# Designs tried in a protein design chat: VH-VL binders against Protein ULTRAPETALA 1 (ULT1). Part 33

Target 1, 237 residues: Protein ULTRAPETALA 1 (ULT1), of Arabidopsis thaliana (Mouse-ear cress) (q8gza8)
Amino acid sequence: MANNEGEMQCGSMLFKQEELQEMSGVNVGGDYVEVMCGCTSHRYGDAVARLRVFPTGDLEITCECTPGCDEDKLTPAAFEKHSGRETARKWKNNVWVIIGGEKVPLSKTVLLKYYNESSKKCSRSNRSQGAKVCHRDEFVGCNDCGKERRFRLRSRDECRLHHNAMGDPNWKCSDFPYDKITCEEEEERGSRKVYRGCTRSPSCKGCTSCVCFGCELCRFSECTCQTCVDFTSNVKA
Short names: E, the ipSAE of ESMFold2; O, the ipSAE of ESMFold2 at other seeds; V2, 0.75 times the mean of E and O plus 0.25 times the DockQ between their complexes.

## First folded at step 14 (VH-VL; framework fv_prolgolimab)

Design x5 (from t4 with light chain Y30E; at its last look DockQ between E and O 0.65; V2 from the best seeds 0.00; counts 0 for: pae O 5.0 > 2)
Fold by ESMFold2, look of step 14:
Structure x5 (fold): chain C 237 residues (1-237), chain A 121 residues (1-121), chain B 106 residues (1-106)
Amino acid sequence: as target 1 above (237 residues)
Amino acid sequence: QVQLVQSGGGLVQPGGSLRLSCAASGFTFSDYAMYWVRQVPGKGLEWVSSISWSGGSTYYADSVKGRFAISRVNAKNTMYLQMNSLRAEDTAVYYCAKEYYRDSNEAFDIWGQGTLVTVSS
Amino acid sequence: QPVLTQPLSVSVALGQTARITCGGNNIGDENVHWYQQKPGQAPVLVIYRDSNRPSGIPERFSGSNSGNTATLTISRAQAGDEADYYCQVWDVSTVVFGTGTKLTVL
């Protein structure tokens, strides 16, 4: 269902060779381009990592300098925080790559091309073309049995349903809006709750207390990643 | 009282060397990055060098790279700037400074009193 | 290298409002800090992260930052506000100061 061969890109097609000229640590993967990156804190020194750029607009960083960090995939903002610049919150200007031996901030490179395109698409929540308001899936717990039920936050109505459920201290499984269920229905396995309908990327933020649409990031409708595939399997008509 | 007390300035010939010291008191010195900022008399402020909390990382302005070396000894609450191959344009008041808070907030709240370095034959 | 351009001098009448600008391309995307320096003294931090005052700085000091301009505002200017003022940003792994502005209180 997620297969879109006409729009799928291999890593070698993401950037022209000239666009990556003199950039350190370039590695072209099957569905990404990877480069060396870093972030500087004068207190702690340089944190060095690998940045992966995807055609979906996702940006993933594997940190190499923070002891005890065993996360395989960090957002640029999370990497900035782990590098000791938590309160700066300026990752586009603070995360750098090496071009010609010099530190160059991401905001001055072509590497944000797909991220910027994804961000623009997500921000068109009320337009007639290409845009939709999307949040990650959220869970609401039953007051009687404690079982959690998955809410899809893909439309204004669905976000309202979740908001109303979170505000109801007496919410029960029987109040579940997508199917008529009771506390007898089996709860979704914990291993599947990690799949929220999007990747762990800056494109797919959670807005757990939003009454109206505050999130500008969403799942791409033709994505084949495992997270999006699992979300599709959980959708009910 | 939190303070930075500087020493080591003076007159030196072109091509000579000088070592500046910055002694800290009233705060946990080893938690903070430290900085050198200079000012030519009658002119503006110029960042010179920075050093990480442990001394493991150092940073320099292009105008001093390869000639100046920043260091610190946390057991003595003291930072140093070794200045070699001095030039006339290095004549300035040199300030040491402490970052505002632990998260590298990019600003400096405590400054030393300044020490004059004069490079002249 | 980014250049933070400030006017060389600004004059303000006693009791009036002074505004000192710091110009830089897209400086609104950066955290801007401001220092006051009186003759023969070390700089003093008066505004950090665009608009925040450290403890001990009077409320008449305020700051803003958007687009290509950051502004330090000193309301009800006093004779003691006469000083040089510098803006400052972080640039990747270096520190950049503005060119400096001499504020004269008339």
Scores: ipSAE 0.579, ipTM 0.831, lowest interface PAE 1.8, mean pLDDT 79
Fold by ESMFold2 at other seeds, look of step 14:
Structure x5 (fold): chain C 237 residues (1-237), chain A 121 residues (1-121), chain B 106 residues (1-106)
Amino acid sequence: as target 1 above (237 residues)
Amino acid sequence: QVQLVQSGGGLVQPGGSLRLSCAASGFTFSDYAMYWVRQVPGKGLEWVSSISWSGGSTYYADSVKGRFAISRVNAKNTMYLQMNSLRAEDTAVYYCAKEYYRDSNEAFDIWGQGTLVTVSS
Amino acid sequence: QPVLTQPLSVSVALGQTARITCGGNNIGDENVHWYQQKPGQAPVLVIYRDSNRPSGIPERFSGSNSGNTATLTISRAQAGDEADYYCQVWDVSTVVFGTGTKLTVL
């Protein structure tokens, strides 16, 4: 194995080593940093899980608590609810990591850096300047087999790929832009569909009452499809 | 008549031990987490310890870890605080308290009357 | 854990409105609870989750919480409102009380 795993690694660009010092369960993955996390209920005790932090600002939690949990990946808010804290949804303070043997809330760690940056860029005051997306993943169905394939909507280019795929009545698995696949590949697990659209965005907490028409990153003024035309006219009016 | 009735305080020498009791009535005791909060006379409130509804999880302030042990016997509707290796700084009125909602850690709606613990030579 | 700073004392004229503050970084993201304590007595819950009154607490008591400040407001102050007041939040696995405020009704 290579003895120089330095800053050229995708996940190693997220945090300095000293920022992660004494954190329990640190694992630097391909495009994420993973740590042990949990949520405490004085009523039910500790629920333990693994938190993945992505450069996009996405946060994913995989619960290691019990059999019968059918959610593969949870938002921090969903994990807080799963742990028995259904009221007072303030997950930044209630979800913790272990640093030096002590529970430390996420809000007091560097782990929210990319989530906070993503939230700032998704604010109404920053939308005209931002290149960063604030959308959940979307799915496109194959015309031939009916399987759905996951599209990431993290950039304007990725949004365009999804937009074009949705407008193609003959779209097939072989048209998937991220990998060379066929209809033989397994469909995405249903739990990943929680990353759909603008119904509820875990990375954009200020958007609790919006009607999701899209945004300047995922709608195109030069496109003639009805969705883009409707967005452009509504923004202008 | 929802109430918490405390007992077990008193005067003790440094290094000594006391056991505080908190007897509950008027609600389903086994559905609620319970808490100990203390107050040095003339000073503010300080959380001491917590216990989950079943007794399976216990939590302590750093100042008392390793010296105090919280417990409960749900069949007796009673919570306890075993205080060992007592120090002068443990002198306070000790209150027991009940969480407001059975399904979350929230406010404390019912408090005991308080029990004075004095640690002095 | 957060530090909840309260003024040491607040004075209010009889019949006027008192405001007691509880300061903490981003306390607006917390559920703040308020307790009244008279000398020699146990605390009494007067506001929970920022702005809700338990049964039996008069409408004169109200609460708000945003930004870095939570506020307990007591309108039409009465002599019986003289007491110490504490704010409280949950911090991960611990309970944090404010430093306490003595309210004096003149």
Scores: ipSAE 0.219, ipTM 0.604, lowest interface PAE 5.0, mean pLDDT 77
ESMFold2 (binder alone), look of step 14: mean pLDDT 92; pTM 0.941

Design x6 (from t4 with heavy chain S50G; at its last look DockQ between E and O 0.29; V2 from the best seeds 0.00; counts 0 for: pae E 16.9 > 2)
Fold by ESMFold2, look of step 14:
Structure x6 (fold): chain C 237 residues (1-237), chain A 121 residues (1-121), chain B 106 residues (1-106)
Amino acid sequence: as target 1 above (237 residues)
Amino acid sequence: QVQLVQSGGGLVQPGGSLRLSCAASGFTFSDYAMYWVRQVPGKGLEWVSGISWSGGSTYYADSVKGRFAISRVNAKNTMYLQMNSLRAEDTAVYYCAKEYYRDSNEAFDIWGQGTLVTVSS
Amino acid sequence: QPVLTQPLSVSVALGQTARITCGGNNIGDYNVHWYQQKPGQAPVLVIYRDSNRPSGIPERFSGSNSGNTATLTISRAQAGDEADYYCQVWDVSTVVFGTGTKLTVL
């Protein structure tokens, strides 16, 4: 049964020690339990993040691509969609945690206990809505030097610059300010290529990449593959 | 035009090894995940292995983990399945298959012609 | 990992509607794909993500998925529809195929 006093709940009271045994990344907060989680896409590989479980039934996922104080809070469905799996309704089986070194879907874990209990209540959670946008970084190779240039994809302009770079067969470093990438930067350690997080865009449904804002500006409309056709067709109303 | 051409099948004794090849043409191979699916004659389809577009992620059915290794060389438009420690139960027609489109739709639209692997004592 | 159970066989009169089921616990939480396989041939994708048709597949092929059952529906069945049909899902890091259904027309 969900506890109506979620504001006073201590994270250590949410689950027995045995229920969390061998889970990776367990961190007990003041009113939540946090674990490492992820979602796998054949195109983009593993998107790794942190899942927070609250006594209210709320589930929050924070992408490790932006480890600073501006981390974005995602629902499991939003995380699944932006990791490249497309549908929110499948997240219970597509989002996994690591138990004993093995990927285990959320549906097979105790972590959904409070979420399932809260399904019998109509309530709003102010923690489930983040104002910040979180996108995975993308990299484009320079034709001259062969090094990759990082595109952070945090704004519409950055997304457009990335789309333009991908569409230019002769793209070079001189066409975009060079962003030196080093292993000593905390941002680089937190934004590894496989780490992902996306926010929902009101103007873009079923986004397969975190680079898209305002889908009428996407280059997908020039592509004949079914994914691009479906995407551009579905964002019109 | 769009095509997957398989090779490398044949007869192998139990405990032996065999390497299957799947050569792609008519599409940008490096944009797509690839898969191996097998079928015992007269029986159903069984997934064997998968590999991401870059080769950075690989996946295996429990029945082949530790014995089979999937790989790809994007410069050659070719995917491979290295099969080791073969058992009689591995006897099947092996198909390679292409992911339907770039995002993770997990459906397979282009299949190879199939290659028979026979493991006999 | 989930088990996808299909009936061994389904019969339909020529011109009538065939329905092939794919059962699995909470299969409605998955994207379900369907393949047609004729003897001696590789499978052909006929439905993806529950209900979408790839180009070249006739409108008489349709699909649905909810609860514990996904269904492939073939309206106005033709002799050429006689084949084996498989459902398929992706579960975390594995691909799972259904047990297969032989569709007999007439």
Scores: ipSAE 0.000, ipTM 0.418, lowest interface PAE 16.9, mean pLDDT 71
Fold by ESMFold2 at other seeds, look of step 14:
Formats: structure tokens, C-alpha cells, sequence
Structure x6 (fold): chain C 237 residues (1-237), chain A 121 residues (1-121), chain B 106 residues (1-106)
């Protein structure tokens, strides 16, 4: 159900109609696809909820028993624990959706496509570095033209701008926070595409001014993405 | 001593009915989900059914759905399996079992002694 | 429903290490539990959630699970370890047992 005014059907681009065929509770939103989901505990019964899949790879679950409350948004892992399966810790196989009237685990569906791609993107970055994540400037690609724009990651605020830009499926050159630019502006030349800041080194200690996947400056307790949720729940003193 | 003591079982003709009982002692029965698992003599284990701590939710293997009914009476510390429309392939030793942890329904730590159900004309 | 395939039998010399496998597509994404069953007896839980031992199970019993294979390892095998062994997983809302392995201690 496309609309030409005030609404975008970005969700309709996430999956082909046949990929969602026979799934229960399908609702295509502005930038997500939503489906009915659940988790079973023989102890407590079925917990039923709504799963939203975003192009960023984010997964968000809202319990049916708390209708429309954004404050109760859960990760799949948190939803698994909410259902009474606290020791299971295998949410990809324990959270299910209904396809053709049958419970099908998320791991056997196309719904993890973007989550898996987001994980591969992070793994690819680690593979190319071969060491600890270092404090440095980073580049973000425009969704429209593919040009890369340099972000400075020297402070928590700058890391947040980069974090949000990386998670924005519609990020464009015009969203660049440091200057007003468009896709018409030239991309930095290859010879000038260098990551500025601290070097990638096993000896780099702490996160004072750049992105670091394991430090408090680079993760945000209010962010609901799986990476930030996992980090926030497991931070060291 | 933590125990599950089973009763019932025996010989029944095809199409007949039988009720198995599983009496618990030595633990707080009403805190745990309970299960039935069967085993054809000389063969492997097959899950049959499960029931939530209160009895509010019941679960069945496809092979028995619509024919078997699991229930519990927490005041008696007893679980039951009502088996209707029995078939020759239902012949097995039936075990009751207790879930291992109250926070998940994954493993079974305490099992009953088993009772044989034979479906034969 | 997933099929958990185990070898029909495994033999081990007294005092040696036995390994019993449980095969399934991406079984590493499941919590795997292991049971020992001696002839004429009910099963006994020996490993839960891949590698944890219930109280009363000796350290010579251990487990691992990755990829397509979960493994029960019994070091310093004793005559009393001769039994059938079953792996088990939770699949969505049902329980699935492996095909069973007869361990013989020579």
C-alpha cells in the first residue's frame, strides 16, 4: 500500500512480497517490516509480540501485552529472557514467527538478512585491521550516490554522529553534520582517504576521542541497537 | 528424596484408552513444567508432551496431538497423561520427567521409573 | 523438525577417552543436553546446555558444541560408563532427541 504524500514505503524495499508470503502479522511501515513473533516456554506458555526489522540491521520487539508503548522495546535476546527462557541464550532459534500456520525460528527465515549483513560489515572491518579498534576518523557512504564523507571521532558527541549516520539507511550527503553539502560535491580523492587519529595498534589504550567498539565513549545506553544493548549490559566497572 | 513415581499402563486394544499417572515428592511440584517421553523397547527416546507449571499451557508432539491429553493436579503433586484412540505404534515405555531449571524448559533432571503401555489385539 | 544423528555404537578401551557425536545442521546454534541410559533404567542427565555438569556428575564427563556437531567426551572410561547416550535440543516449542549411541567399554 504505497502512498504519494507524506509516507515512504522504504519497508517495501526490504523484502520481496514472496519472501513474506504466508507470514502472520506482516505490516510494512515507513522504514521497517513488522511481523508477529513469539517465544515459547513450556513453563509459562507463549509470549507473543511484534518484531520490527530495519534496513540498518536493527531488530526491535514490542510486546502485545504492552500495546504501542515505545518504552518497552526489546532486543530479541531481552525478549527471550522476558518469555522465561533466561538460561537459553539462543534467541535466533527460540524466537519464532508464524509462516503458513507453523512456528518457524528466526534463524530459518529471511528476516535476519539485514541483521546478518550488519554483523558481516563489522567483521569485515575487524578483518582488514587485524588488531584492536583504534581511535581514528571514519568515512560514511551516501545511500544515494555512494560517495564517502569523512567523520571526526574525537569526542563522544562526534562518535554519536558517526554511530547514527552508520545506522541511518537513508543517510545522504545532505545529512552531513559538519558542512552543508550535496551529492554534487566531489568525494575525497583516493590519495586523501586516510583514517586520521590514533593508529590501529594492539597497544592503543582507552578511548579518548575516537570510535572504539569496546569502550563507553563509543556506545550509548539509550540506543536500542544490538551492539549498544549488548555493550551496555556487559560494561566493566 | 526427590522422586517421580509412575502408575497406570498395561495392555489395551487398538482404539482403547488408558491414563498414566506420575506422582511427585521431594520438591515443590507446582514450580516446574513437566513432560512425558516414550521409548519403544530397543529403540530411542521420543518426546510426547509437556505442561506448564500451572497447567495453563499444554504441548504435544505431532504424532499424539488430538489423541493424548496431558494434565496436572498441583494439590495432589500428580501429572497425568490421558491416551485415547490408541494405536499399535503407541506401544512404548512411558517416562515422566521434570524440567531442570525454573527459568527455562530445556533439560530434564528427574525421571520416573517408566511404565509399559502395550497396544495389541 | 531437526534430525539429530548419532553413531549407532562407539567402543572405548578401559581408561581411554570416548567421544560421542551428535550431528545436526547448525546444531552449534542450539543448547545441547546429554543423557545416559543404562539397560532397564530411566535416563540420567549428564550434560546440560552444551558443557555444564549437573551436581553428582564427575569432571571426566564434558561436552562441546560448535558448527554442525556437538560432542560428549568421557575421559578415563570406566566399566560403569557402558550405556546408551542421547543428545537433546529444544526446537522452538518441541523437544528433539538424538538417535542414540551405544557405548561399549572393552
Amino acid sequence: as target 1 above (237 residues)
Amino acid sequence: QVQLVQSGGGLVQPGGSLRLSCAASGFTFSDYAMYWVRQVPGKGLEWVSGISWSGGSTYYADSVKGRFAISRVNAKNTMYLQMNSLRAEDTAVYYCAKEYYRDSNEAFDIWGQGTLVTVSS
Amino acid sequence: QPVLTQPLSVSVALGQTARITCGGNNIGDYNVHWYQQKPGQAPVLVIYRDSNRPSGIPERFSGSNSGNTATLTISRAQAGDEADYYCQVWDVSTVVFGTGTKLTVL
Scores: ipSAE 0.326, ipTM 0.699, lowest interface PAE 4.1, mean pLDDT 78
ESMFold2 (binder alone), look of step 14: mean pLDDT 92; pTM 0.945

## First folded at step 15 (VH-VL; framework fv_prolgolimab)

Design y1 (from t4 with heavy chain S50D; at its last look DockQ between E and O 0.01; V2 from the best seeds 0.00; counts 0 for: pae O 13.4 > 2, placed apart)
Fold by ESMFold2, look of step 15:
Structure y1 (fold): chain C 237 residues (1-237), chain A 121 residues (1-121), chain B 106 residues (1-106)
Amino acid sequence: as target 1 above (237 residues)
Amino acid sequence: QVQLVQSGGGLVQPGGSLRLSCAASGFTFSDYAMYWVRQVPGKGLEWVSDISWSGGSTYYADSVKGRFAISRVNAKNTMYLQMNSLRAEDTAVYYCAKEYYRDSNEAFDIWGQGTLVTVSS
Amino acid sequence: QPVLTQPLSVSVALGQTARITCGGNNIGDYNVHWYQQKPGQAPVLVIYRDSNRPSGIPERFSGSNSGNTATLTISRAQAGDEADYYCQVWDVSTVVFGTGTKLTVL
């Protein structure tokens, strides 16, 4: 297999027109495709939201129906939990979109294509070579304030951004490529800096064979992931 | 202890109507979604309908949409299934069931005793 | 709508282990629940969320779920285990039952 450049794609190039046919609420953005989605709790009814699909494999859900939703960007797992299916933990089958007037689970749609491609899974193939690998995160220190900023090294482009930052002797917080920040922004906690692992949620497959931080799927008491272990220990205090 | 007691059912002609009742005791009825599941004699289980804890949301199998109406009266700890435009294929034992956990658990732990609905010409 | 396929019947000798399967595409991505139904009675929940036993269910009952197959296992089968068994999942907003398996204890 050849390495991909990891280019950002225009939203209209993410899916063929046929693949989005009859989906409700389709909105094609500059670097994403957005659709209406939901999650059903027979106890509480339907929770409705909008799902954005990115070429990076990221999935973002924005809940619009309740004035108390403080988080504008949810993972599908967090959305499943907030919809009232706290114990289900099966978001691929429980979060749905509307196709042809019917609720269809995400797992049966093309919308997971990029999420699946970003997966850290490795497999053997007698007919081809290569394995997908998720690089660990790295930190770059600001020349002005000394604060360290996290660089996600999940693609060749992200690795290049980190390389360029390390090569800049005058690199500052304002040069951070992922967000508009300044030296006024707080540095992430030291306990978080230990976790440099897998692709940030939503592409994490839970805690099996990976170390992740911030992945909603890793917060189970039976998981050996440091995030889940730390969470379990801290909630007892 | 915890139980669901069903009433209603019986023999009806095609096109007729029946109303089934399911009375709950031994648990806080208003905390739970409630379900109707039917079974053709000698055959398997089929989900028919369910209703949210408040009655605000109702769901139906395609085979009964537009003909059946589920409701509940939480003050009476009772759920109902109004069955209209009955067909021969609606002949079955009808069970009511309670979800296992109040957090929208997908399983059913308490079932009523079942009541037979027979639709025959 | 997924179809949950079960064998029509399974036989087991007294004291032996019975295994009842529930087949469905990617059923390992669902929570699978199991019910026992004796003649003339309502179903009884014996396993929920793949492998958990409700209070009062003997430890002889266990469950597993991976890939395309969920399995109910009854060790040290007793005459009283003779019944029909159904698997069940939640698919989006729909409840789906398996086709059912009659377990005969010989």
Scores: ipSAE 0.224, ipTM 0.633, lowest interface PAE 4.8, mean pLDDT 78
Fold by ESMFold2 at other seeds, look of step 15:
Structure y1 (fold): chain C 237 residues (1-237), chain A 121 residues (1-121), chain B 106 residues (1-106)
Amino acid sequence: as target 1 above (237 residues)
Amino acid sequence: QVQLVQSGGGLVQPGGSLRLSCAASGFTFSDYAMYWVRQVPGKGLEWVSDISWSGGSTYYADSVKGRFAISRVNAKNTMYLQMNSLRAEDTAVYYCAKEYYRDSNEAFDIWGQGTLVTVSS
Amino acid sequence: QPVLTQPLSVSVALGQTARITCGGNNIGDYNVHWYQQKPGQAPVLVIYRDSNRPSGIPERFSGSNSGNTATLTISRAQAGDEADYYCQVWDVSTVVFGTGTKLTVL
């Protein structure tokens, strides 16, 4: 049963051994890496499944939450919804894997590397009007404990959430919009914070710090923060 | 369950106007860029127009610039194509389509059923 | 902008392998997507980014892209594969479709 699909379809090339260290349920297939994953709801507990990561950036989940489940291959969003979470828009934070015996959200792992790259790489040009841009991930510090929490700035809603958090001088871990957490949740390791969700490609055109100083697309003209007001005033002629 | 349902086609005389509608369900409409693609009966596919997820950016094929206007109302999960100054060569089946991935606007995974627009005397 | 040239028609015997080409200058530098369209129906995405299958597309469908040619391959052709097929790329600020190929299954 020789695989004649070529070396790029070998799962062993997707991640370095060190990147998968201590993850539970790691299986390397011919064209994917598979890991045990799950999603927790307060009403139903843990739903356990298998996550497959492909070099294409695709993610597939085989749910084991119900015997005889007809949904054989699910997107992570569909899996989150089937696990009983009330808000299905948080799958990157609500789907977890086991690393060193602890539940770790997908957003805090390298497993999204190819998903993130695929989403950006397919946009190969700046259009002459309103070019599509991606912002890098940014971090907001908790006023109580000083821990930083990762915000993705890929959609207008995500940019607004980050903007609101940066404008709140009393922002706390409990204000994190993607899941209900407290200061007790562990902070992301510093070495992982350097990964900002941008590829090395020229397609990463995002803002580096504050959406208010970013491209015209992420400017919120109705924003009352002093930085936005000053910027708008200063660029007028 | 994920679907795009189109309406608004029909027969119009040259110089007339029509507005096409594309109603989305089963996905978060406001996360995706949306597209109009047309097909002259018996011919191939042609891109017409597209609109960013927020509606802040719009794009048009040269053949329709100045005559067609794309828009969306995210609160209603609906995209529109206002077609003015219609010509015989605008006769086609018009499809709406959804981009495949968030922040990607290169492939289309969900298509509407198509709406025939006929421009003739 | 690339002109994406496809053969007007391709024929394949039941159970055999069909290959549909999409030609363009340096098309290997683009992500190529493929759509199947049956009579009276909307297009269906069958391959994206050169060689990837969306959920629900049979493994019989595969794709490749290098140099000046992208190829859609349909192994073990079935009567139900008879359709029009279009390649598509994103070129700078526009969407470009190929000229289309009618696949006939004999």
Scores: ipSAE 0.000, ipTM 0.431, lowest interface PAE 13.4, mean pLDDT 75
ESMFold2 (binder alone), look of step 15: mean pLDDT 92; pTM 0.940

